Miniprotein binders against q5gan3. Designs and how they scored, part 10

Target 1, 136 residues: q5gan3
Amino acid sequence: MDIKMQIGSRNFYTLSIDYPRVNYPKGFRGYCNGLMSYMRGKMQNSDCPKIHYVIHAPWKAIQKFCKYSDSFCENYNEYCTLTQDSLPITVCSLSHQQPPTSCYYNSTLTNQKLYLLCSRKYEADPIGIAGLYSGI
Short names: E, the ipSAE of ESMFold2; O, the ipSAE of OpenDDE; V2, 0.75 times the mean of E and O plus 0.25 times the DockQ between their complexes.

## First folded at step 5 (miniprotein)

Design g5
Fold by ESMFold2-Fast, scan of step 5:
Formats: C-alpha cells, sequence, structure tokens
Structure g5 (fold): chain B 136 residues (1-136), chain A 100 residues (1-100)
C-alpha cells in the first residue's frame, strides 16, 4: 500500500496546499472556479465535488500535525488529528451546476482549526481534510 | 506556491492567456529553478507566442535538468525546427523516440 499512500499525500500537497497564496490572473471567475476546473480536467471526469479545502501554510508546518494522530476517523477509515493552531484556509463550495459538466464555486477565505487526515498513527504524512472545527 | 503557480500557468495557457501563463511559470521558476517541467511548459507557451529563441533556451534548460525526459527533447526539437535548424531538430526528435 506504499504507492497509494504516496499518491494520497502527493495529491494533497499539490491540490490542497497553496503557500504563499497564488496571485491568479484577472479575468478568471474566482480562485475556486479556476482550481476546481483544473482538477476536473486532470481527473477527466464530470463530477462536481460539493466542497474542497486549500490550506495556506508551509508544508513542513502541516506535516508536524501528523507526527502523532490521537484519533481514528472511522467514516474515513484513516487516522486523524485536530490542528493545534488555526490555519488560513480557502473553502471552495459548490454553488450550482449546469449539466452535463459545468460546476460553479464560491471562494471563501477563513481562518480556523481543522481535522487533518494522516496516513498512520505515528510519523505520518497528511493526506486530506476531514472537516473544519466548528467549536461545538 | 510553485505548485499553484504551475497550476494557474497551465490553466492560463489552456484559455489562451499566453502572457499570464509566461508570468506564472516565470514566478514558479523563480521559486523552483531546478524543476524541468516549468521550463518545458514555458517553452510551449513561448512557441505559441512566436518567441522561438526564448523557447529554445527553456527547452535546452529542461533537457539539461532531465536529460532522460522525452518531452524535454520534443520541446527542443520544436524550437530548433521553428528556427530553421532542421538537422538538429531531427536529432532531438530521434532522441525523444529512443527514450520513449
Amino acid sequence: as target 1 above (136 residues)
Amino acid sequence: SPEFLKLWGELAFYYGRLEDAVRLFTEAISEKPDDARLYSYRAEVLMEMGEFERALQDAETAVRLQPEWPKAHLRLAEALEALGRHEEAEKARQRAEELS
């Protein structure tokens, strides 16, 4: 399973970590519309994910959160941990879609703690985001 | 980040935003000057813009950074051909084929 774990961490790094945040060109209809259209093109599918998160922090800082994963997120079948610090995050949320393939997203910049998915319990790599911490 | 600069450079190129694509790849190269992929992408955009000498320099850099990457040799062949250097272009195409 080494290959699949490497792919998960690599995809998370390339598609969910943007630091410092890119200054994208004018004329594009928002950060998330560009990113999500790129992702769909690379995956060659018409799926419109409801939500996607991008963290604006250095990869080394994010890796440290997975040094010890104190929980297991059964619904993801992965180890998980709550970040100790709030992080700058862009939330891409599906606004509407036009069949067969068009998806339109809102881009929301926020700063909060999140539940990070880790590849294993100890000395792990981040592989995804389970959700944002709501405080309740 | 260089990954998102590259991503937006590819997206800008796809939508025909050639000058934006060059800027984004140039910024990505500034952050990650040893990534052959960035020079290959910028060379492709420069070819579309008719900037053949600049495309050649980037293709040569991509080949130097990853000499066994077939795509880098194809970028080199394309730039050489555009500059009228047909024999060198054919050798670069043959090298790309050998590596495939």
Scores: ipSAE 0.558, ipTM 0.784, lowest interface PAE 1.4, mean pLDDT 86

Design g6
Fold by ESMFold2-Fast, scan of step 5:
Structure g6 (fold): chain B 136 residues (1-136), chain A 100 residues (1-100)
Amino acid sequence: as target 1 above (136 residues)
Amino acid sequence: SPEFLELWGELAFYYGRLEDAVRLFTEAISEEPDDAELYSDRAEVLMEMGEFERALQDAETAVRLQPEWPEAHLELAEALEALGRHEEAEKARQRAEELS
């Protein structure tokens, strides 16, 4: 990153954007099990989130989607936009859990349009993912 | 991404996968060579491996990149101490204390 970012955008960039996708060490039981265990440990949080998304695209390409962020996503209390293009995404979905000690995730690589959360109306920065586009 | 390389490096270190951790931090450094934290992270793994000269080089680089970061000076002190350079280690510890 070349520009000082707001905290929301920095967290999103750090934990939800992996480009090029990392070649993680052999012996870990999947991309998402590693990532989600790291997130739980670093944030000292015992919760097992049901879903987490990681985008495999360069930050500059993702920023462009929030240039015209004129819709408001009430559920997230944030502005949002639907990406015009499908993006490569890893979906981390909770398989089973035994809180506070264990969360187990499936890792699914897919190519989908998504609802991107933006820091404000117009000329905004990406701060999160609201969900995937379900199609027609 | 360097962020995910660092994340997996930290995770590998936590699970005692020291060689994997060094590889991941090395790849992250190749993508972000001015990130002091990556050199500090790799120095910690190298210390655990007993690679004190290599740890010292990384600790020195972290201090050079962020001279006002107290934790970098503490890492430098640990590497110097491991090499028997006690006077320099004490100076680095004092610097970290001043910056804290």
Scores: ipSAE 0.399, ipTM 0.713, lowest interface PAE 2.2, mean pLDDT 85

Design g7
Fold by ESMFold2-Fast, scan of step 5:
Structure g7 (fold): chain B 136 residues (1-136), chain A 100 residues (1-100)
Amino acid sequence: as target 1 above (136 residues)
Amino acid sequence: SPEFLKLWGELAFYYGRLEDAVRLFTEAISEKPDDAELYSDRAYVLMEMGEFERALQDAETAVRLQPEWPKAHLRLAEALEALGRHEEAEKARQRAEELS
């Protein structure tokens, strides 16, 4: 489990944290199409994920939220916490796909509170995003 | 984010955007100057651009940062060969094979 937690935190940091948000080259078809294409290349024979989130905040600021990870998110079998402040986030939403090779995504930049997945109860590391907080 | 700068550098290279790839790797290196892989990636792009002296400098830096990484020695060999330094290139290529 310790090894699993370390791997999860490392992957989350690498693929879901982008701060400051990169200035990708002009001519690309959007932030998410580039990112998701890269992720599919690294994960050979993967399907098109329906949604992916990227946080644009410093890692230390994100780590603080898992200090008080006292809730459990059943669907993920992981501890979780709601961020107390809104964070700048890119939402990558699957628009359409052309099997087996192509996935097309919409990129939406927003400020939202989110449910952060944490490696354990209290004093944990962030390992993923369960979802965004609805203002309802 | 140096991780996303590297990711976009690789994507830019894949799509033939060589100058953009160099810029992105350069920004990533400024944030993580000890990451041998970033120098290796930039050296590869510089080779594709015909910037052989710059590629050599980056390959030498990658070897210094990770002297037992076979790929770094391969980048060094490629840059040396492009500059006509055949004997040094062969030694670097042999070193890469020994470490593999």
Scores: ipSAE 0.407, ipTM 0.724, lowest interface PAE 2.3, mean pLDDT 85

Design g8
Fold by ESMFold2-Fast, scan of step 5:
Structure g8 (fold): chain B 136 residues (1-136), chain A 100 residues (1-100)
Amino acid sequence: as target 1 above (136 residues)
Amino acid sequence: SPEFLKLWGELAFYYGRLEDAVRLFTEAISEEPDEARLYSDRAEVLMEMGEFERALQDAETAVRLQPEWPKAHLRLAEALEALGRHEEAEKARQRAEELS
């Protein structure tokens, strides 16, 4: 993709945006087990993150939400916005771990509004997901 | 997305799913035909499969798209060596060293 962006937006685009959703090979233990295994290998991290989100929408549509990123999410130390529209999202949630280091994930497809982290105030780029909107 | 196609291609290759890896990289290339890294990755899978002529074509494409990328020249050298083209392989290795 011919996308110019900051490191935070690049990481978010690479690991959390999958559109159209990939037709992954049959025989894998599911979407999230594959993705989370890849992420652990790339980051050379033995930790099993409890949750990870993947959005199944075009990057251009997601970027538009950060155009008016005028709220500040204190706990993330980043600007943020609540998406106006529900988006198709895969939720990767940690099911169990087996020592020394194996992580097993459930893959849940849902359609939710979310809190999007933005690189700055106004005219910003998306850099992460703070969480899902639970009060819909 | 080409990023997730590449991610799953790399994962498939890691687990020895060579045909799946080729398919995923091929789909990624169809979305980003000018991305040298995708041809480099597919060339690696094709080398493992013994598909040396196809690996050479991909390595040549990677070099054409990004002529100052050392890894692309190493892919080219590996494919040329596998095909018995030793002199051309050595020249490609030297180019990679010059660019490193």
Scores: ipSAE 0.513, ipTM 0.760, lowest interface PAE 1.6, mean pLDDT 87

Design n1
Fold by ESMFold2-Fast, scan of step 5:
Structure n1 (fold): chain B 136 residues (1-136), chain A 103 residues (1-103)
Amino acid sequence: as target 1 above (136 residues)
Amino acid sequence: GSGSPEFLKLWGELAFYYGRLEDAVRLFTEAISEKPDDARLYSDRAEVLMEMGEFERALQDAETAVRLQPEWPKAHLRLAEALEALGRHEEAEKARQRAEELS
């Protein structure tokens, strides 16, 4: 359990937190195309995920939102919380695909509140993003 | 810092994969600046330096990776590769044996 939580938090930190946002080299056809290509290669995964989120904020600022996870997200079987603050986020959205050769993504910068998945109810670590708050 | 060390590392690996060797070195160097105790970053930069023919610099990074994580077999393989490229065959074989012992 603790090991699974540590792995989940580390993976989230590695692939979904980029602060300050990296100045990537030209030739990769955009931020999300590079990132998603890396993820597919590292995970030996030929699937094109429809969406991926990257937060551009310090890890400490993100961790504070999981200090108390007041909700349980049944669909993810994880504790979850809505961030109190809007965060700078890149949304990677699948545009089209040519399996097995490549997936093509749009990169959209936005500033949104989001639903964080947390490793446990109290004093937890963030382990994922369930979605963005749309302001209904 | 021009990115988190993890994303600098990620983009460094991508740059290397696409043959952008100078970009890869820059990205790993920036990542090392942000997280100088991360053996993975020295191991990755050593690989790029080997591809560039910068064997002395690759050796320094491999030695640093071994110092930071002496139980990591991959670090000892990086060390062996750099030593071999420099003609230090006996030291390279010793490093390969150490990696095997740790595996």
Scores: ipSAE 0.491, ipTM 0.756, lowest interface PAE 1.8, mean pLDDT 86

Design n2
Fold by ESMFold2-Fast, scan of step 5:
Structure n2 (fold): chain B 136 residues (1-136), chain A 103 residues (1-103)
Amino acid sequence: as target 1 above (136 residues)
Amino acid sequence: EELSPEFLKLWGELAFYYGRLEDAVRLFTEAISEKPDDARLYSDRAEVLMEMGEFERALQDAETAVRLQPEWPKAHLRLAEALEALGRHEEAEKARQRAEELS
């Protein structure tokens, strides 16, 4: 199986794009705790990822950013681009773990530019998020 | 078309897992509104309706899932479960046999 195909646009769309942001039922321990527990179940992954990002913008708007994917993000072995506009983003940050397999997350809503991973140079599709833009 | 059906489905599954049956039905219903041709959504809502004892509604969703994806074994198993709950044993057995043929 092609490992890169499993990190493709379909997977990114499914787990990292939530627009408009879902109004989850009362009783959940927060947005990120619900989402991350679901992801661990579906991905059959026992790891607690340190960080996960969710973009709250229409998919069509996000796709347009990869039209100009002309930088290479060597750390991710993928092309990338900085979004010219700030986007609504939920940041899921690992707070603590309780062995063997419990993960606890903080949910932070922010509005920032981000580095988007793109499937190829120019006229590409979004496949992930490399990180958030922070000022110098 | 402005809602994300994948996230609605995700929250519906989580609501069901936590026993929030009414919330699960609502979320799957919203997802179906956005993507009415997705057999998975009808299958998931049928499962919740079965747990609620809403057998007639579960049957309707299971029939829709089979219609949208006639070669999907899980859809035929949902159909069999709803038919069995309604006392339609012969039809349920035929649906189970169909699921076995497809798997």
Scores: ipSAE 0.014, ipTM 0.346, lowest interface PAE 7.3, mean pLDDT 79

Design n3
Fold by ESMFold2-Fast, scan of step 5:
Structure n3 (fold): chain B 136 residues (1-136), chain A 104 residues (1-104)
Amino acid sequence: as target 1 above (136 residues)
Amino acid sequence: DEWPSPEFLKLWGELAFYYGRLEDAVRLFTEAISEKPDDARLYSDRAEVLMEMGEFERALQDAETAVRLQPEWPKAHLRLAEALEALGRHEEAEKARQRAEELS
């Protein structure tokens, strides 16, 4: 078939790729608070997710990492690969919540290698982030 | 091609509109359109913001563009009807609303 983004890769592209990083409009409660409130509004039955990642790199550079997915990430039931390069990433970390509706997030910029989730073993598209790689 | 993702700009535009930051929303949708000028959704979203701003002629132009790009999309015809109604073009607005209902 033609190469088209699947639902998973479209969602990943929309919610987790931002390059170059845009400035959030002034008056919002910060980058992650804005993004996470939007995501919760669009996706029903979503509690406050503990963590969300946004990669600040061009899509074509990220797609190359899924050319060969050398591992299977059991916890996600998806193929995965470790990026060979460190990438600029915003980490959205849940700071606190006030039940039932309010979630508050910290926005942290970092450069790290990461485990990328891929749609299949070969010639795949990125569909998510399994986690960040640390040297320790 | 290291421009910001059009999908991410669209998301931020929607967020800006939700919080009543109308000028920011228009700017973000305009940037997204510059990157994907054939995406009817972006014109539809910008038309909604322009309606809220009372920029009815500009909203009409965007709604017409959305209909041209996606003639079978009911929402585009509803955007068109809304802009026509705001401009006092009631008969054309009714035809656009009827078209949207036929497509639904």
Scores: ipSAE 0.115, ipTM 0.478, lowest interface PAE 4.4, mean pLDDT 81

Design n4
Fold by ESMFold2-Fast, scan of step 5:
Structure n4 (fold): chain B 136 residues (1-136), chain A 104 residues (1-104)
Amino acid sequence: as target 1 above (136 residues)
Amino acid sequence: EEYVSPEFLKLWGELAFYYGRLEDAVRLFTEAISEKPDDARLYSDRAEVLMEMGEFERALQDAETAVRLQPEWPKAHLRLAEALEALGRHEEAEKARQRAEELS
């Protein structure tokens, strides 16, 4: 099996899946500010990513979508699929920053269909989120 | 439930501890343990927070559980040594510290 599938799936599981959604402690500046600060410190990264998605659904439910991954998302160079169901998602969007040390995020909780990145065609593992379904 | 959430609870517990939110850290690790009671790492992390809180007896129980679940993990034995030392059990603490060094 491709080592990329194992690493990508593990990172996606750890950093983008939070189920059931944790109650963040009082005193933090919202869910995303706490998470994104932790991720930057843990990953030794001074960059402020513009957007990050967290899915609040069990891993097994998310894996099912990649069993039928038959589309290719050229811009990500990965297979992808549109989730058939809306999922609870937190969107962490960069509000402003004082580079490189301080990043400030808006936390938006929503329920939407999304484009899921999959490690291969059919019988694959989820490795990321390409974006939310626009519905237009 | 598929125990996917314990990793995120663990990360949030570590973050809470880093910022000195000790009671929140204990709660988050306790929730993670509820989901994954056989994960030695969670007991080790909660023991560290309990030590900082001065809850030495509770820290000892968690350190003992971590050693039981993963007896070859040096960090678990260091947690045990720290809790024993805080309780004045110096000889047992030294034995645990020596065991951690042997496993390193």
Scores: ipSAE 0.044, ipTM 0.416, lowest interface PAE 5.4, mean pLDDT 80

Design n5
Fold by ESMFold2-Fast, scan of step 5:
Structure n5 (fold): chain B 136 residues (1-136), chain A 104 residues (1-104)
Amino acid sequence: as target 1 above (136 residues)
Amino acid sequence: SDDMSPEFLKLWGELAFYYGRLEDAVRLFTEAISEKPDDARLYSDRAEVLMEMGEFERALQDAETAVRLQPEWPKAHLRLAEALEALGRHEEAEKARQRAEELS
């Protein structure tokens, strides 16, 4: 598990949960360019992350998935669960970068099952996304 | 409500302000406040946008609310001072500025 690939439940809620999906102003260069610019400014990060996921579902619904988190994802060193339902998800994918200052992202809205990282085995809090079920 | 994402509304409000989309910024912060009315940060951020728009009375109301919700937050007192100054209330503005410095 890479500590950089995980955030605590508060940070996960803040940076990866957007419900209902915000009605961002038309003139922005896309959902992900705004979000990823914010994240780079807020966090210690000298690079452009390749992928970031945002879930468009109520926090309570997402918390429900970690209630029965009984699997362990060794590659993340965390408990995990596959959502039983497909969820609306924005995938932010790095398109290109102009070092040192600029990262440009594609925003793709999809509806997929995902692997949630959970803070412990049962009655846990969501702390991150390990990946999408079928891949994007 | 508990089902909404006030943090994302706040994030997009900040970005809208940065890009000079003042009406969009006010809308986004107003929606965030509706979902999280106890968050002093949202009133502080909306006050900043309202100041840029020349809506000084509305900025004062938000700054006063931010101070009420978080009285030990220096930035809230600076927002209050800026709005009071814009309204010509120089003595009250100076007192608010002194309070912010005292808390820093």
Scores: ipSAE 0.091, ipTM 0.489, lowest interface PAE 5.0, mean pLDDT 82

Design n6
Fold by ESMFold2-Fast, scan of step 5:
Structure n6 (fold): chain B 136 residues (1-136), chain A 104 residues (1-104)
Amino acid sequence: as target 1 above (136 residues)
Amino acid sequence: EEPASPEFLKLWGELAFYYGRLEDAVRLFTEAISEKPDDARLYSDRAEVLMEMGEFERALQDAETAVRLQPEWPKAHLRLAEALEALGRHEEAEKARQRAEELS
């Protein structure tokens, strides 16, 4: 369990937390195209994920949400919690793909509440994002 | 407050280097080092960029730091050998290459 929690939490921190947002070189085709090309190369994955989220907030602020995680998200088979605060987020959304290898992404900056996936019930670590809260 | 995401800075530094954006790569690795000064990988990456720029003495300093932080990492000793060779310090470069081979 410890090993699974360590791997999930570390991957989430590495690939989905960017605070303060990096000052990326302007020669790239945008934030998400650079990030997603790196992730595909590093993970040797030819699939184009439809969506990826990056949170622009300190890790300890995000960790606090999983300390009181008492809900279970059946569709993810993980514990989950809704953040009480709106967080600055970049949404990387797939705009088009030239199969099998080329993926092109739009970068959208938003400020929204999130459904976070947590490694366990109470005293847990964040391991992913289930989705954005659309409100009422 | 948590440091700026050093893994993202490293990621963008690598991409900048791949696309020949050498000054951007040095800036990004330098920012990453400010957040994680004990990460040998960052010094190794910046040394590679500095070598490409012809900044051999700066590359040597970074290679030496990478070896100090992670003395059993073969790649760090290869970075050291490359910088020493570029500076005409052939005997020291050969010693560093031998050390990298021992560790491999």
Scores: ipSAE 0.116, ipTM 0.481, lowest interface PAE 4.8, mean pLDDT 81

Design n7
Fold by ESMFold2-Fast, scan of step 5:
Structure n7 (fold): chain B 136 residues (1-136), chain A 104 residues (1-104)
Amino acid sequence: as target 1 above (136 residues)
Amino acid sequence: DEYGSPEFLKLWGELAFYYGRLEDAVRLFTEAISEKPDDARLYSDRAEVLMEMGEFERALQDAETAVRLQPEWPKAHLRLAEALEALGRHEEAEKARQRAEELS
């Protein structure tokens, strides 16, 4: 694993895995609004991402899917694999922005298969989420 | 596990503190500590919230724990100094500040 891939894996751990799903304090305007606001503040150059995924499963369950990355996702220039199991996921989707720039997000819980980005073809680490499996 | 749930609890604790939700911040850091009791950062963060709440003795206990877990971390010694100072233990606070300066 090169340094870029190692850093990607650590960010994936921190920002995209929450198991068991945390109970957020009263006063926050939803799970995603709190998380996305914090991410923007901590990452000074971050804009309002249109979408962000959080997986609610233990690392071991997620890591096993990158045992063999059975395809290459050209749009991400990374190896990828479809999780054969549906996973509980929170989808943070940008609802609207206000001038000056303020981001408002919808928080949606779902349970479905997703495409994981993997650091290499065999015995790899998960480094991100390419998208959700739409079916068909 | 260093990654996953404890990091998210820490994240939510920081958010709660930022928004002035002090009791929520303490609860979230306490849950994170339950999952990862050897992480000095969590005790340091909870100590900061407890200081803001005026819970100086509890802040001292957390600062002492952070120093015990990570004795070479300057920030842990600064947390210790702040809690000691708030409790009127000025000489001990100055020693902790000196230690932090030596380590930085």
Scores: ipSAE 0.081, ipTM 0.444, lowest interface PAE 4.5, mean pLDDT 80

Design x1
Fold by ESMFold2-Fast, scan of step 5:
Structure x1 (fold): chain B 136 residues (1-136), chain A 80 residues (1-80)
Amino acid sequence: as target 1 above (136 residues)
Amino acid sequence: SETKYEIRITGDPFQLLWALLAIYYLAEELGIKVEVRVEGDTIEIRFEGVSEDQAEQFLEEVRRIANKYGLKVEVKIEES
C-alpha cells in the first residue's frame, strides 16, 4: 500500500480497486455479498449502500486518467474525467435489505467506460467513481 | 494429536481487508475452518485438523494473496 496517498485516494484504492480480481468458491452467493458484508463488519457501517463499484485494473492504469482531469462534476463537487478505455468492473447493486442487519446484493461483472472523480484539476489522484458511461 | 498452524499477516490495515476477504474465500473452498484475530496492522489466522496437503496448499495461496497486497506473512507450525 502507498501510504503517501491522500485519504480520499487511499480509501478509493483500498475499497474500490481489486486487481487481479479475487476468486470465490463455486456456490458462493456472489462476489458482492461477501465483499459488502465484510466491509460493513470492519467499518461498523449500519447503512446498506445502494450501489458500489469495484474496478479490476492496476492502480497505475487508473491513476493516469486523472492526469488530465479538467471537467467538473457539479453533482459531486469534484473534478472528474471519463476513462479513455472500458475497464472491467463489478457492480454491486442492493437487491433488498432486512433492517437493521442484512443487506443482499446482486453482482454484475461488466466492461465499461466510467466517470472517475479526481482530487483536483490536472495532475490529480482518483478518489471515487461517479458512475458508469451508459453510451449513446 | 493434530498439527496447529498460525499465520501472521502484517501491513496496511486496508490492504489487510482485501487479503482477509480473499483468505476467507480460500478457506471455504478448501474446507478449512479458520480462527481469525485482527489487531491493528496484523491479522492472525489459526487452523488445525487438516491434512498436510491441504495445509501446504492453503499456505501457498495465502503467501500469494499476501504478495498481491504488499503484506508480510509469517507462519508457525506446532506439532503435538
Scores: ipSAE 0.011, ipTM 0.240, lowest interface PAE 9.4, mean pLDDT 75

Design x2 (at its last look DockQ between E and O 0.21; V2 from the best seeds 0.00; counts 0 for: pae E 7.2 > 1.5, placed apart)
Fold by ESMFold2-Fast, scan of step 5:
Formats: C-alpha cells, structure tokens, sequence
Structure x2 (fold): chain B 136 residues (1-136), chain A 80 residues (1-80)
C-alpha cells in the first residue's frame, strides 16, 4: 500500500510520461539529471534512486494497457500487465553521487516492452513501471 | 564574475499558472531564489548566484515541466 501511495496515477503521469519528448537547446545535456532533480524535489526525497523510467507515448495509449491486468506484481503489491507493443522509453540510471546530495545520471533511449503497474485489475489507470521486458 | 539566467515561458495562461507553481516549488527545493514577472501569456524568471551545474539542472527541469504543459521556453545566459 505504501508503494501505491508513493506512485499514484497523477505522479506517474507527471514523472514517467514525457510526450512528445522534451527538446533541449543545443549544448544542453542531461535529460535524466534535470528530470531526477525535479522528481526528488517533488517527492521530497534526498535519496538518489538507482533507476527511473520515462515513456514517450501519449497518455491515452498507455491507459489502454491497463484495461485488463492479467498479472499481479507481488513486489509492488499492484496489478500489472506486459505491454503488447514496444514503447520508446528513457532509462535513467544512477552513475554516481557526490556529497552532500548531488546525483549524476546516465540517459539511455531504447524501445522495449515493459511491465506496467495498474491501479486495479479491470478498467484501470497506469500508476508505475515495474520493469523492462527481458525476454530473449 | 557572476552569471545571470533569464527564462521566458510562453503559452496558455491557465497552463502557465500550473507550470509556475511547479517551477516555484522546484526552485525552493533547490535553494534557488527566483524573481518572477507575469504578463499576459508570458512568464519571465530571473536568477543568479548559483553554481553552473545547479543552474543547468534547474533549467533542464524547467524545460521538462514546460513541455508537460505545452509551453514554449527560451533561456538567456548573461555572463558578467
């Protein structure tokens, strides 16, 4: 329940959906550094999360994946579903941190299926990302 | 020497209001003192006295927030 309260549909939309993907001026780099700084502030968390995912697709397209959740992700205590299609995503991974509170992130753009967390089993809203599909 | 930053955000007034609230909260969290001017469909934000990397992270986050609200961002960096 704790995890569900921290993720929520509104926070998921704000922090994990970016469509169309933001376009920075020439010379501006660090997509994940900017986003993670914003996320830490909004979550009032001085910790450096190890990983975060951002989907670059319209909200309605993502909502459709939660029409029916065929699985339950026990680690998150939430219903979950594997997306039917690969989605463009940015993976933000912690590179290093320097005291007192600076977190440095690498940004990787990829196109993969992912496990989406849904607020309930039927006719639900997306509330988070459990992970990427690693099938071979 | 001190660098001054000016951000101009343009778009729908209702979206500007919501975006400004998020930006003000972010500035407070990062310890950045901002001066804000709102006129019609434009918000101007000015700040200085922060490290270059702290300024960059704030600017990148402002672009992310503005994009979320469908707003246009322009940044001017003025070295002293």
Amino acid sequence: as target 1 above (136 residues)
Amino acid sequence: SETKYEIRITGDPEQLKDALEEIRRLAEELGIKVEVRVEGDTIEIRFEGVSEFQALWFLLAVYYIANKYGLKVEVKIEES
Scores: ipSAE 0.413, ipTM 0.757, lowest interface PAE 1.8, mean pLDDT 83
Fold by ESMFold2, look of step 6:
Structure x2 (fold): chain B 136 residues (1-136), chain A 80 residues (1-80)
Amino acid sequence: as target 1 above (136 residues)
Amino acid sequence: SETKYEIRITGDPEQLKDALEEIRRLAEELGIKVEVRVEGDTIEIRFEGVSEFQALWFLLAVYYIANKYGLKVEVKIEES
């Protein structure tokens, strides 16, 4: 299942925006494993989310995409928009090589447009990511 | 308590102030007691009495916060 844990405004900023992309000490268990462990603890969710996205762009640039939201996304009960530009992102994906309860994540850096969820209130601030643009 | 951590964050004083506010909120959320010293372009944060995983996540989160404000982070770990 896709991650709905990215839909809170404060949690989205804290968990999904990392700009410039952090340089961290050698010996960390990898970019995504540390982050996903913290996210699970913060949200008090013992499930291992299948996917999580981190955007490596300035917060103000991301906020601008939501200023003119495209449509209402019923699955999320929020407005949404497709970003005008491709953005550098890290995709944290749950590994298929172990039982999901192992919560081991692969990290993939890519550059793509994405669908943002925009708050119905709070000046339409970004509150989550619904997915990546497929282009087909 | 057998391991002590020091985080040094350097950069623009206005950005340091904003970053420190976020770091204090994070520490409170995680139940981590921190000692903070602020001097000009530098903040020093010290903490202990945490598990290895708590320390690793807190350090990662501090890196994320500092980078959002254009700040540099250095970490020192001492066993005592």
Scores: ipSAE 0.015, ipTM 0.205, lowest interface PAE 7.2, mean pLDDT 74
Fold by OpenDDE base, look of step 6:
Structure x2 (fold): chain B 136 residues (1-136), chain A 80 residues (1-80)
Amino acid sequence: as target 1 above (136 residues)
Amino acid sequence: SETKYEIRITGDPEQLKDALEEIRRLAEELGIKVEVRVEGDTIEIRFEGVSEFQALWFLLAVYYIANKYGLKVEVKIEES
């Protein structure tokens, strides 16, 4: 695995894995507001991403899904696979109403299958999330 | 009115060090001037002169960082 793939995997772990899910103190609002603020700082980018996914499962459990990628996602130019199991996921979606100096997000906690981007076709590491599975 | 924020983070000193580095970088990116005191297993962060929204987002991010490193966080907000 090359350096680019390693960086991708590390970034994925840092930004898209939160296990166990962080519980904020009473009175604090917006799981995604905190997470996305962290993300923006980590990436040194002040832009507001429209959507971000966070998985609340152990890394090893998620990594198993990239043992074999059965598809290639042309839009991402990466191998991808649909998780056979539903995972606890927080969806951070950018709100249409924004404060002047920050990004405001809506947080949705759900259990769904998702499309993982994998670093290669076989024995790969997760490097991203292409989206959620809309079917049953 | 001026609102003052105080964050107290406690835990393993090595984890505190790593967390603090990330927090400083975050503060810099957000343009928040922070005062930091390190003593033993405790880090104290103070800041003021920011908007309510900016403060909230920063606090949430700090809490997230702290939890990633297994640290405890206490927040005090003083309004004047």
Scores: ipSAE 0.450, ipTM 0.784, lowest interface PAE 0.7, mean pLDDT 89
ESMFold2 (binder alone), look of step 6: mean pLDDT 87; pTM 0.854

